# Ledger of designs, part 30: miniprotein binders against Homoarginine-6-hydroxylase 2-ODD-C23.2 (2ODDC23.2)

Target 1, 357 residues: Homoarginine-6-hydroxylase 2-ODD-C23.2 (2ODDC23.2), of Arabidopsis thaliana (Mouse-ear cress) (q8h113)
Amino acid sequence: MVIYHRKVVFTYVRAKRFYHFLNIEMVTDFKSLLPVIDISPLLAKCDDFDMAEDAGVVEVVGKLDRACRDVGFFYVIGHGISDDLINKVKEMTHQFFELPYEEKLKIKITPTAGYRGYQRIGVNFTSGKQDMHEAIDCYREFKQGKHGDIGKVLEGPNQWPGNPQEYKDLMEKYIKLCTDLSRNILRGISLALGGSPYEFEGKMLRDPFWVMRIIGYPGVNQENVIGCGAHTDYGLLTLINQDDDKTALQVKNVDGDWIPAIPIPGSFICNIGDMLTILSNGVYQSTLHKVINNSPKYRVCVAFFYETNFEAEVEPLDIFKEKHPRKETSQVAKRVVYGQHLINKVLTTFANLVENS
Short names: E, the ipSAE of ESMFold2; O, the ipSAE of OpenDDE; V2, 0.75 times the mean of E and O plus 0.25 times the DockQ between their complexes.

## First folded at step 10 (miniprotein)

Design ko (from u6 with W36S I39S Y43S F46S; at its last look DockQ between E and O 0.80; V2 from the best seeds 0.00; counts 0 for: pae E 8.1 > 1.5)
Fold by ESMFold2, look of step 10:
Structure ko (fold): chain B 357 residues (1-357), chain A 114 residues (1-114)
Amino acid sequence: as target 1 above (357 residues)
Amino acid sequence: SPRLERLIEAARELLKEAKELLKNGDLEELIKMADSLLSDVKSLFSYARMLMEQGDLEAARRLLQLATELINLAQEIVDAALKLNPDSEEAKRLLEEVKKAIDRLEQLLEEIKN
């Protein structure tokens, strides 16, 4: 048992005790700590037609409502995805990013690959500032022609690393589990907004698109290096699987303060996006967040984005317009087209990537 | 109410689409349509419950009648999917969901008879 082995155990025990502290106190102050929500009662009843009446579900729904009305970020525990899988995803991602540059370049993002694949360090920009990270961009695969001319640029299979050998199979399993988990969390959020559990499974939402960014942040010797500039997420819900031993994610609370998202082992960090803001008629607001690096150690973050249908023309849902009437006409955009926005982002990002390659 | 009429209209449109897919849909299309029909059934059940709690039993009965139509068509679609591939895990899962929807419908119909 060497010193580094003891350090890993020590860090894990600290994070676990911090999690228990949060649960014991039933913390409601979102300024200094993000809410920790055990969703196991929600998941136990998510397939039951009478889930809305279950006392455990009602309790989780209340916590989701408070978190989404305030900071829009929360930890999810009791989610049913094994710690082994969560950790293996990060371990394999570390292994891939440690490969020589020439090996990583074998799956380089290109137009003929459907804008899927690897980006080198420093070619991504957020709000005009360079992001000091490398990444693999992945999107839901779909049949040629399914989404017309607009979707054509994203056609093609994802480019998965061949090293480690098992990467593709394990990531495809992980994506399925994240998709199911996101749908079930959204059932809780639908209840929190005063609708049926299934308001986010309607016509334009029942065939969700997804995006995944597999991100590596190189170690730095300078303070406050921008790993990812401040932004909001565009879709409905994001699940973040990040390294447990480094705090770099910062979230802007309703008072305008940047608060740290301290890793909790075995949890997902979960946040709401711009499409959820629109669908909820502005009741829940997407949250500005960024990644600031000041550690000499490499950090991995695997972000799964649960979206609307590709073709969705997104507008406030009727039930939420009725339950939560607008106070001001300028608070929520009336209608947006998801697929067009995604394609515009993809093309703009790639153009910037080529300029900096 | 106008909201109830919009729900009914949307469900009627889905029924029309489902009947066309039953004639010429492949396995994946049938599975996705059955899933859509059952998702709408879940929504109709939830709204019917809300109407019953508000005392609007006539509107609740109308939604349960529509849910019955969706369930019947979902059963036909799942049966067609199983004819195309009897080993489909998704079609087998959907068959079980249809059974659960029938059980829930019977519970709600009994509650409304009070």
Scores: ipSAE 0.033, ipTM 0.604, lowest interface PAE 8.1, mean pLDDT 84
Fold by OpenDDE base, look of step 10:
Structure ko (fold): chain B 357 residues (1-357), chain A 114 residues (1-114)
Amino acid sequence: as target 1 above (357 residues)
Amino acid sequence: SPRLERLIEAARELLKEAKELLKNGDLEELIKMADSLLSDVKSLFSYARMLMEQGDLEAARRLLQLATELINLAQEIVDAALKLNPDSEEAKRLLEEVKKAIDRLEQLLEEIKN
């Protein structure tokens, strides 16, 4: 069920353990909440060749279609990843960011490390403004030379924290599960666009790249501190695992209002990216979002970005051009090379790192 | 239709890539190729069903024939993967997906005869 706010409150009242004081006062305008989608019916049929005809799948597909049209953000529940794993990822991330600065620097991001590793606070910039966060940047690992000269910039292993010792194995397991979950959500989105379940598994998408940002937001005693500037995500899907006790993510709705993305324990926040906008022939627009640090407590967020193939030349899929024809004048027709865009972003961030070091 | 020809061409390209990987691919490459082939088979079945519902039985038969070639090659790749690592849980999973693909193919081939 798309649990609109009243039923979210009811499902939350049954999930009574962790939802303390959602301050009911901020929830006055019911139009302002992201939809909650139970995707368990979609996952139950993900390996079935007749999944498109399943009544439970059809219900989930209708919810995904509405969410992607109306806001481009939704909560995912029934996703099959254990709460223990989701919480352990956040706990271990807190433990890493609590380490002395000298310990965090053991995995410092460098060009020789393929731009993988730890970024200190104040190095990331969004639209020319400094972001008040620290992060570990991770990318899909690949064999040397796999992506030619373009991929060479990102070649190397991920730099995992050695403390906690189990962090690498935990995160590798988490990445696999997020990859599988992202693929299954995209099957639902493909159906919602009026394609087969598998339109996002074609030549440009069959070897999906991924990016993961493990983000720490320092506690602040000031109002309106920008943790991450306003942006759209570039890829296909983003899965956000955030702390349950702090509201910081803001989403711009179709009316132009900023909606707080209140944490739901055991859920992911899912959003669509710019590449999905292109592939869908502009049917689903990526949504502008930002992070405002508004808590005196440290906040963590793990963002998993499910992407196209690294070398993908992204254009609207033929099936979605046919199903959703647009006038030729739409700017959506720009062929974009994903890997080149990613590299340009990485190099720009690094240039800022050198200038502010 | 131009769309049908593009689907057929894409699947034929994948068949060539898969045949090359059978000769020199490692376990991970074989597993990824089998997943890709089975994804394309699933796509071909969905399009074949849609064509059947539209009454284009000839086009549907062409897609099912192509799906048969992809399934056969997926089986060969999975067998090669299992030969490299008999205990590969991913290769065992893919073997069960190949069986399901065969069953679905048989069902669609029966439906198109009626």
Scores: ipSAE 0.138, ipTM 0.612, lowest interface PAE 1.7, mean pLDDT 85
ESMFold2 (binder alone), look of step 10: mean pLDDT 88; pTM 0.890

Design v1 (from t19 with A33M; at its last look DockQ between E and O 0.79; V2 from the best seeds 0.76)
Fold by OpenDDE base, look of step 10:
Structure v1 (fold): chain B 357 residues (1-357), chain A 114 residues (1-114)
Amino acid sequence: as target 1 above (357 residues)
Amino acid sequence: DERVKRLIEAARELLKEAKELLKNGDLEELIKMADWLLIDVKYLIFYARMLMEQGDLEAARRLLQLATELINLAQEIVDAALKLNPDSEEAKRLLEEVKKAIDRLEQLLEEIKN
C-alpha cells in the first residue's frame, strides 16, 4: 500500500512541474508579443546634451520606434521607480477598495469636487457598455482660474483616501515620478520620430496635464466580463501599474487579434495615446485595448495618463510633418483642444452616473 | 530658416514670461520656469549643432546667442528659488544643470569662431 502513494505523488509533482513548465513556456511565448524595453540607458543620459548620440540611448530609441510602430504597447523596465513604491501603491489601493461602501463614499466623485473622487462599480461606460470596475479619478491640481472657464469644471483638490493617512503623500510622490518617467520616455519617442529629444516639450506640451485612474476590478465567476470596454487612450502616454498575479488587459494587434498583456513584476505597461498619434503626423497609432475580468480575485490597476497642456490645440508637429509627410486628407490633420475633450468626456461620464444612480 | 525663426520666436516669448515670473513667482513657479528655460536651451543647442554640421554657422550663432540669454535668466531664477528655499533639492539640481549648459554654450560659441 505505501508504494502506491509515492508513485501518485511523483506523478502529480511531475504533472505540476510540466504544467508549470508549459505555463512558463506559454507565458514566455505570450510575453514575447509585447516588447520589453529597458529604458535605463535613456534615463542615465536624460540630462546630457549629447544624449541623442549615446549608443545606449540609440538602442533604446530603436526599441521604442519598433514598439510604437508595431503595437503601440510595451513593457518598461529599468524605469528607476522603486518596486517598494510600486507595490505600496497597489497594496494601499487594495486596502481602499476593501473598505465598506460608506467609507468609499466619503470621497465620492461630485461636480462640486471638480469631478474628482470615487466612482462606484457600474457607473463607467465605454462605447455604451457598462464597465465592471470602481475607480478614484484624479487630475492635476491647478490654481483657480488657471484654465479659464474650460478648466473651471475640474477645479478642486484631489480626493484622496484618508485611510491610510499616508495615501495622499504616497500618491503625490508616485505622480511626480510617473510624470518624470513619462517625460523621459517621450524624449526617446521624439528621437525615434527623427526630432530632437525635446519636441514634446514645446509651448503646448511643457506644462503637461495628467489624469490618474486608480481602478478596482471586482472578482468575477463568469468568463469575459468587461472590466473596461475597448478604447484608445486620448493623451500622449499611459503608464499602467497593475497587479502581478492577474492577466486582464488585452491589446489589439495589427492582425486584429487580442493579445493578453501579462503582468511583469516591476514593469510598467506603457502605451501611446491619440494625441501622440496626431503630434507624430500619424506615424505612431494609438492601439485599441480593453480589460476583461477573468479572475475570482479583486484586481487593481493604477493608470497614469501623461497629457498635453490643458489648453493645448493639438496638431501634427512641423518637424514630424517634414520628416513623415502625409496627404492632408488624413484624419490626423484635425486640430483638437485637449481640455475641451477631457471636459466633454467627464461631463458625459457624469451624466451616465446620474442616470444610473 | 522658417523653423529656426519659429524656434527663436517661441524662446523669446518664454524669455518674456520668465522675466515677469522673476518679479512675483513662488518657489514652484520659479523651479518650473527654470526647467522650461533649460529645456529650451537644450533644444536650441541641439539645433545649433545640426546647423553647424550643415555649415550654417550664422544661424547656429543666433541660436546659441539666444540660448545664452535664456540660460542667464534661468540662473537668475534658480538663484531666486534658492533664496526662497536654500534646501530645495530641485533648485540645487537645476543650478548644476544651468552650469553645465553655460559651459556647453561657451564651448559651442568658441567652436563657431574657429
Scores: ipSAE 0.773, ipTM 0.907, lowest interface PAE 0.7, mean pLDDT 88
Fold by ESMFold2, look of step 10:
Structure v1 (fold): chain B 357 residues (1-357), chain A 114 residues (1-114)
Amino acid sequence: as target 1 above (357 residues)
Amino acid sequence: DERVKRLIEAARELLKEAKELLKNGDLEELIKMADWLLIDVKYLIFYARMLMEQGDLEAARRLLQLATELINLAQEIVDAALKLNPDSEEAKRLLEEVKKAIDRLEQLLEEIKN
């Protein structure tokens, strides 16, 4: 469609201008650029009974399929979340991390707070290596007792910053929008895999858990500082809202090369996680990525993780086993309850955080 | 046939859960369940239309009948939610969606007749 084509070209031109501003050579190899997907045709029809037949939806679905089969990372534009809100989320987060340490400690992560809250610079480790960032860990809130004894340790409200004062209301609005956006993207991904739009909204998936990591990376005077070590995301889908004028995120492409994720203003970076790999019967593979910081300026990244239901027992969906049979599916042989895995990871991470404090 | 059987079993489980929720559910639980029933109705409609295109009209009819059972229960749940709070905008929105789904199901059942 003409309008869709012009939007994609405009976004590409803006990325080239950004790299020129940073005085670095623009990567012009199409293989090196992450796909840019305008999902507005998908969103326009996502509540319609006949969305699967819409030509605009079909086109978006094809782009999602290719992106998820390839690198598993893509930019999302036409998502309907205002530029103002996207920028305010980052601006408020900058303001919080600029506060004195004693103010940030008011919401420190503790077991009593349900493992929700602030982590100071340098206490988080990935694969045994120190991550040079600070963060606020947030999780979906749920009523006492909803998830039994295992979920009890994660009970309680999120610890939102009180300064800036509007932070909580802003982030709760943002989380609602990210949840809805992720669900609608997953309807496109469901169609891409050959299912109905709603394959990720069944019994084990229709009440999704979510995780949010609100991350600050201090400016550095040294090259190649590890802001966040190489990893894959555990859930279904991640939406990344990062500073527009700073490049630090790197993703591993199918050739095994690390490529930079060039910031595109007004977009989300979106990637698939380990649970989607399992649910898709391995058709889509989660992707290694890391944050390597070379910027003297402070960088903010707000990562929203769309997950399964807390109590989900995750295995390949039957329809995708039928449409995409595999010889080997070792991940399906082990019964892992999402909530149990999450709690084990939370407890292990916190123990390491305390030991390294 | 095997997929139709699995779809019917999953939808019947949701029907059981929804009936129990009608007995004891609060406003938030009723609204959430009505939304889940509506999504499952869309799910069943999608596969029924696929079966119609494949010429398996008997299986399609079974899914549409089951979707009708789900939407009728969704109506009861939305009515219960409105009794708890007549001013609930979400319950009012769900009532509109139930009406649209009923109209769509009637349309599709007519299309099966040709």
Scores: ipSAE 0.721, ipTM 0.881, lowest interface PAE 0.9, mean pLDDT 85
ESMFold2 (binder alone), look of step 10: mean pLDDT 83; pTM 0.809

Design v2 (from t19 with L27Y A33M I45F; at its last look DockQ between E and O 0.82; V2 from the best seeds 0.78)
Fold by OpenDDE base, look of step 10:
Structure v2 (fold): chain B 357 residues (1-357), chain A 114 residues (1-114)
Amino acid sequence: as target 1 above (357 residues)
Amino acid sequence: DERVKRLIEAARELLKEAKELLKNGDYEELIKMADWLLIDVKYLFFYARMLMEQGDLEAARRLLQLATELINLAQEIVDAALKLNPDSEEAKRLLEEVKKAIDRLEQLLEEIKN
């Protein structure tokens, strides 16, 4: 009897080592079907006047161009944000979502709060289907009346969790770093499109709005539970900070297949939005993506959306129209006011909240 | 010529906004405007160099002249921000960026004479 237990333990330890080796080898041989881009050479030169001529920048720019053409999603490494900060954001987000429902409701989303705060599970709908997530919706804060009557709908402070107390200060620091990172990635994308580094820092883009969704996905015992329905992101860039132990994000490739975006510790997943598609004269298409809850464990994801100016009337940039001429018949020529679109989305989501409450 | 005109117009609009902000802007608004001016300076330098490489020295000179105006105003704004907050590391950083922009302007102005 004792010899059988040692063999089973040895087989289980060998199987765990083989599963850890197969998980490490399958995690290593699962070449992330999405490109991994070290942007550290771009960041090292982001303030230099000659950054466009730097060989390291040129290499990163070439990787960004391929990623934006082929997939519209990529991993970002070498981004300069500390792993400790990235992990602390996720940890504190877990702690918030573990709170009693009554505590989460202290920051409940309301019209009077400028549609900022906590959304319960089942409030968000994507394409008429209920999403199995809860979230805290945050937006760039602005002075009252800054964005006129359109902006009034979103006026107010962000509703940060009071537990832990450090949550606000951490997230404000994180937002600043994500803003700077997004700006620098866009400098690389601007070069990739054959512009100056600064094409995305012009009049309509120099005061970027941002949205942040702090998302919690409940554990599920069923396969194919939709955590977030299939969509494209609206803005310029999205930076995704996700739990490292759960694959949930799915990206639709050019062949129409869903590719799992396997977490890489210390990386962001970056994707392009619909406004970048317009600005690029349709060179870079936003990619359809979804979240599938497939873990019995709770999963968190912090999505930072780097946007245009709130009042931006987005059209293809002249430089990119010249570099990448398209036939006028392309749907890309739609002038879109970002702030109006955001408000319409918020109001539609809230109307669905009232009907389902 | 049309692209250069549009760049000049956009930079002149920013110059106007910045001059107004010098009169009534708070510290955060001043810092933000200084950053925007320095970005537009970097933008103008990029296109000035491109025009120089194309042999359009007249258009390049026009952009460098406009960059000079933006740099001078960025300096004034940073100085105003430093008066409001002398210990501001961000304002000190922007002051160093203004100095780098002056050095780059001088370099480009020398290159365009040769």
Scores: ipSAE 0.739, ipTM 0.890, lowest interface PAE 0.7, mean pLDDT 88
Fold by ESMFold2, look of step 10:
Structure v2 (fold): chain B 357 residues (1-357), chain A 114 residues (1-114)
Amino acid sequence: as target 1 above (357 residues)
Amino acid sequence: DERVKRLIEAARELLKEAKELLKNGDYEELIKMADWLLIDVKYLFFYARMLMEQGDLEAARRLLQLATELINLAQEIVDAALKLNPDSEEAKRLLEEVKKAIDRLEQLLEEIKN
């Protein structure tokens, strides 16, 4: 029976391939558990009047749709931002966090600074649990008075590190590139939802607010230290630039299992947020994720959050209500006002910082 | 058809804001407004083409007429931005986008005639 041995072997190999597809193997075999999407065909045509019909764009749009319906997290490659810039952002962030504590305090977060600046290890909390990280909080700058009394809290310039000296200029260039990249990805997501490319560039969305958290996670010599507790992101889209060889980010899949987001050099990790959930009429769901530290090495993560306009009153977009009607009549919770939520979060974060200092 | 009506209303509002910026706007405001006008042009072109495929040529022509107004104002705004900053690479890029929008508009108007 050679035939019997061959068929048994092939059946075993096929079952092993199926179990690999279901992600049963340990993360140590370096297989990516999240979709990897080359968005270069999307970017090549993103400004073309006929982009929606381009075969390369259609293929990318399909991958975006599947990723956003499934896990809500994916890697983007072919994004056009140079490896040199991505790495310099992390390198300079490492250099800043290595400075003596008193140097970092020169840009400490205060109400007078518009709640922008440095926060020491241990003053951030997620769902009542202490986050073991330090950070610099940055927000889009805007003219005094633009957003009325509600926005007055965040008026003022960002407090950029002066050491390294070129940090501010580098980060301002990086933010502009991340803003443009996020807009272009959202054109793909708009197409994936069945709209025109520009559904996320209407009146309440075309002047996006942004948030950037520049995060440092100290090295640990114990297991399962919480660097950042489980949460969803509030805005539309997040771009994550993290250290290449330290797997600490975990993402909750549709089965309720935590999947490690293994860094892929030169990529961004990209995920959707709560405002996109609302705007898409619930078709795409924001995803719980956390940072669990098991590494003795310091880890840097620079998170860029692409948001709505500050004053946006966010509700499902009509086109997506038409394309994706809900099965049951549901009360859409009161129209969400982005700026009010942001200010509440800023004030709560600062109150916790003062309380735990 | 309510979506087309809302598009027209939003574009008219943007035109009004853009005309005011021509009087008082600084370089950054002008660049941002030109970009927004050109994005709305792309949006109008997308729906005009959809209406042409559905055979509603009069609605498509109305959107293209509005796109013409946006393009002309975007040109004026880019020219104003170049007056404030003659070496602006961003304003020069936007001027090229205006030229591309004019070419596309002419193509779409010719397609409607046939």
Scores: ipSAE 0.793, ipTM 0.920, lowest interface PAE 0.8, mean pLDDT 85
ESMFold2 (binder alone), look of step 10: mean pLDDT 85; pTM 0.855

Design v3 (from u6 with L27Y; at its last fold request DockQ between E and O 0.67; V2 from the best seeds 0.77)
Fold by OpenDDE base, look of step 10:
Structure v3 (fold): chain B 357 residues (1-357), chain A 114 residues (1-114)
Amino acid sequence: as target 1 above (357 residues)
Amino acid sequence: SPRLERLIEAARELLKEAKELLKNGDYEELIKMADWLLIDVKYLFFYARMLMEQGDLEAARRLLQLATELINLAQEIVDAALKLNPDSEEAKRLLEEVKKAIDRLEQLLEEIKN
């Protein structure tokens, strides 16, 4: 195992010197241990009524199907979000985390702020272990009372950094673009599962909630520091925008090995969540992943989680039950209300905050 | 099929919600509802075509009839949104999507007669 890591790092350092001159095509020749999918053919047809019959769409759909079956993680290129915007999001995130602690505390996460805002290092726990990261937690904003008493816990505006002043507008634009991108990727996944492009846009899914975590990982001088503990994502899709210069995300493959998700500049890392596993009738399984802080330099990651409707009672979609019948003995995951799960997770995390404060 | 009946019922529910929103909805709610209606129209067109290819022309006609109702209501909602915000690029985009949906509906209705 250790020998493979050194070879991958050496190949990556060689790739970095070529990044300035290598067309996107040569970066694809780096056998990323995760599939790289150019989704531009899917996006070009996303509004067409005959998109399912387009040869370019069919090719992308086939790549998405393989990625979701085999790994549950893939790189997305050709996604149409400008590199300047992607990089500016990371730059502004670095600038925020470089601020004095007292400045970061101006947007401190609190129950009265609907559990939105800044979490200090060492507050987040995954599976009873302390995570070595700080974060800004953001959620889709909604009108007061929209989600009843359950939603009340998360009511309030997002707490954006006030310096620079443009940070809010930048992130709101980024959220919109990530939302649109997630929708279009799910159209491809819907086709890959043998449905219409629109199976993930029905009543239960047409008003998607979203979560965004703006995460900062401190530099470490020790090996194998857990930045984020091993978990699956709960929602439909996750879009990861990470620093291009540090490998930290690890994905568990089908053999039980941890594969490093080496950054590709201008790409998103995309993964599927537990709700997509349920909706797909368990065809696409969410993949266990973790973050290991392996750099003496500060690392940022912006994770956008595209979710079901807040009140969605998630069960396998009928079309996917028909296309992918399971034996009765397979415990298809119990009906889960997304919003209730999210609230329970938030409250549990906060209880741990109070105990460790 | 039971799945087809569930699809029809879900679209009828959306029609009911959309009609209520047209009375009292704000601009953002109207825009969102128009988007949802147009997605359900695209969904209905996909399944109508599949049913036509299977030779179930009666079921296909039922879906196209329902799509017609959704398109008409989407147009009314977009028009209401444009009255609230005449310069809305999003509402103008949705109006063009309504026109494309009408053209596609006409095409499918012609195909189902032949």
Scores: ipSAE 0.776, ipTM 0.908, lowest interface PAE 0.6, mean pLDDT 88
Fold by ESMFold2, fold request of step 11:
Structure v3 (fold): chain B 357 residues (1-357), chain A 114 residues (1-114)
Amino acid sequence: as target 1 above (357 residues)
Amino acid sequence: SPRLERLIEAARELLKEAKELLKNGDYEELIKMADWLLIDVKYLFFYARMLMEQGDLEAARRLLQLATELINLAQEIVDAALKLNPDSEEAKRLLEEVKKAIDRLEQLLEEIKN
């Protein structure tokens, strides 16, 4: 036990020296490192009628509030999703991306496939910049006709890899767990903003759309290769399940500096998106982030995006306008339509994919 | 208050959708609706308790009466889902949530009598 304590301390000291060598200044825990939030007290009480008064919940809510006001990114531990499932999702994704190109093309993105499926390395663009990754794009499946003519673009099933054979079933289980986890975190965030636990489960939010990007970053022999250009996420909340032995994700802090998101085994990285910024009346701001790859090793990242209802017309929630009124000089937040934005993004992405294939 | 009336109207809208779904809904639709009704019950309970603390017992009673309607309809929907799939673990879970909601409702109704 003494040996383990000395090894843990030694590892921390080496990490601090490494940051200093790279000229990365450590100013504070949440300015230089992302907050780590154990949400198990929240999850233990999230179905309780009196959850808002539980001391453990109050503590977690305070940590969520600080993280969302400051950096907008945090590690989630105590989330209840098994390490076996989290790791198997990444293992199966590694196996698929290792297949010959011709095998991966069997599930390629097409309009007939509802713009779901595989895209090859280098065809994706973020903010006009080429992303050096390959990916599988998945969206929530819905009944034909449910979302009218606009939604028809995305009708049809996801194209899951058939190798490994268990991919589809395991991933659908994972998505259900991520959906439930995101909803429960949002109950904590709702409390943090001063509402009831359920403010993000109203009419336009209770049947959430979701997006999943299953991303592979090829190993590189050059430095500073853009794996994914700088962006904010559009939805409410993102859960990131990434390989735990490399740091490539960078997050822009309040001082305008890019800080690394060092992987913590067994955790999710969680961040807020643009729709949460609008719904919170601007109290929480979505955060610029990017992936810069310097590793010769192949990396997998499975990103789950918890969104609004497809048809949602998103505007600040009345309770949060009351709790957090905007200054008279602030621009009026406008109502946005989630489904229209999603479809525009899908069509633009596909057009770029065709032009660069 | 305008916010209270919007809350009541939203719950009334869900009740109407649930009544239509009870007539013709499939198993998955029934399960989803029961879950939504029970979440709205929790929402109504939260604000009813807040109104009771503020001394607005008339508004609190209106919310609890509406919650009673939601609970009753959630029970009917869960029963319909069990008829379609008697071994449903999700429907059994929702039935337990209905029982908890009934217990909480009775507690709040007793508190409002004081």
Scores: ipSAE 0.834, ipTM 0.938, lowest interface PAE 0.7, mean pLDDT 86
ESMFold2, look of step 10: ipSAE 0.815; ipTM 0.932
ESMFold2 (binder alone), look of step 10: mean pLDDT 88; pTM 0.894
ESMFold2, fold request of step 11: ipSAE 0.825, 0.830; ipTM 0.934, 0.937
ESMFold2 (binder alone), fold request of step 11: mean pLDDT 89, 89, 89; pTM 0.899, 0.901, 0.903
OpenDDE base, fold request of step 11: ipSAE 0.732, 0.745, 0.763; ipTM 0.891, 0.894, 0.902

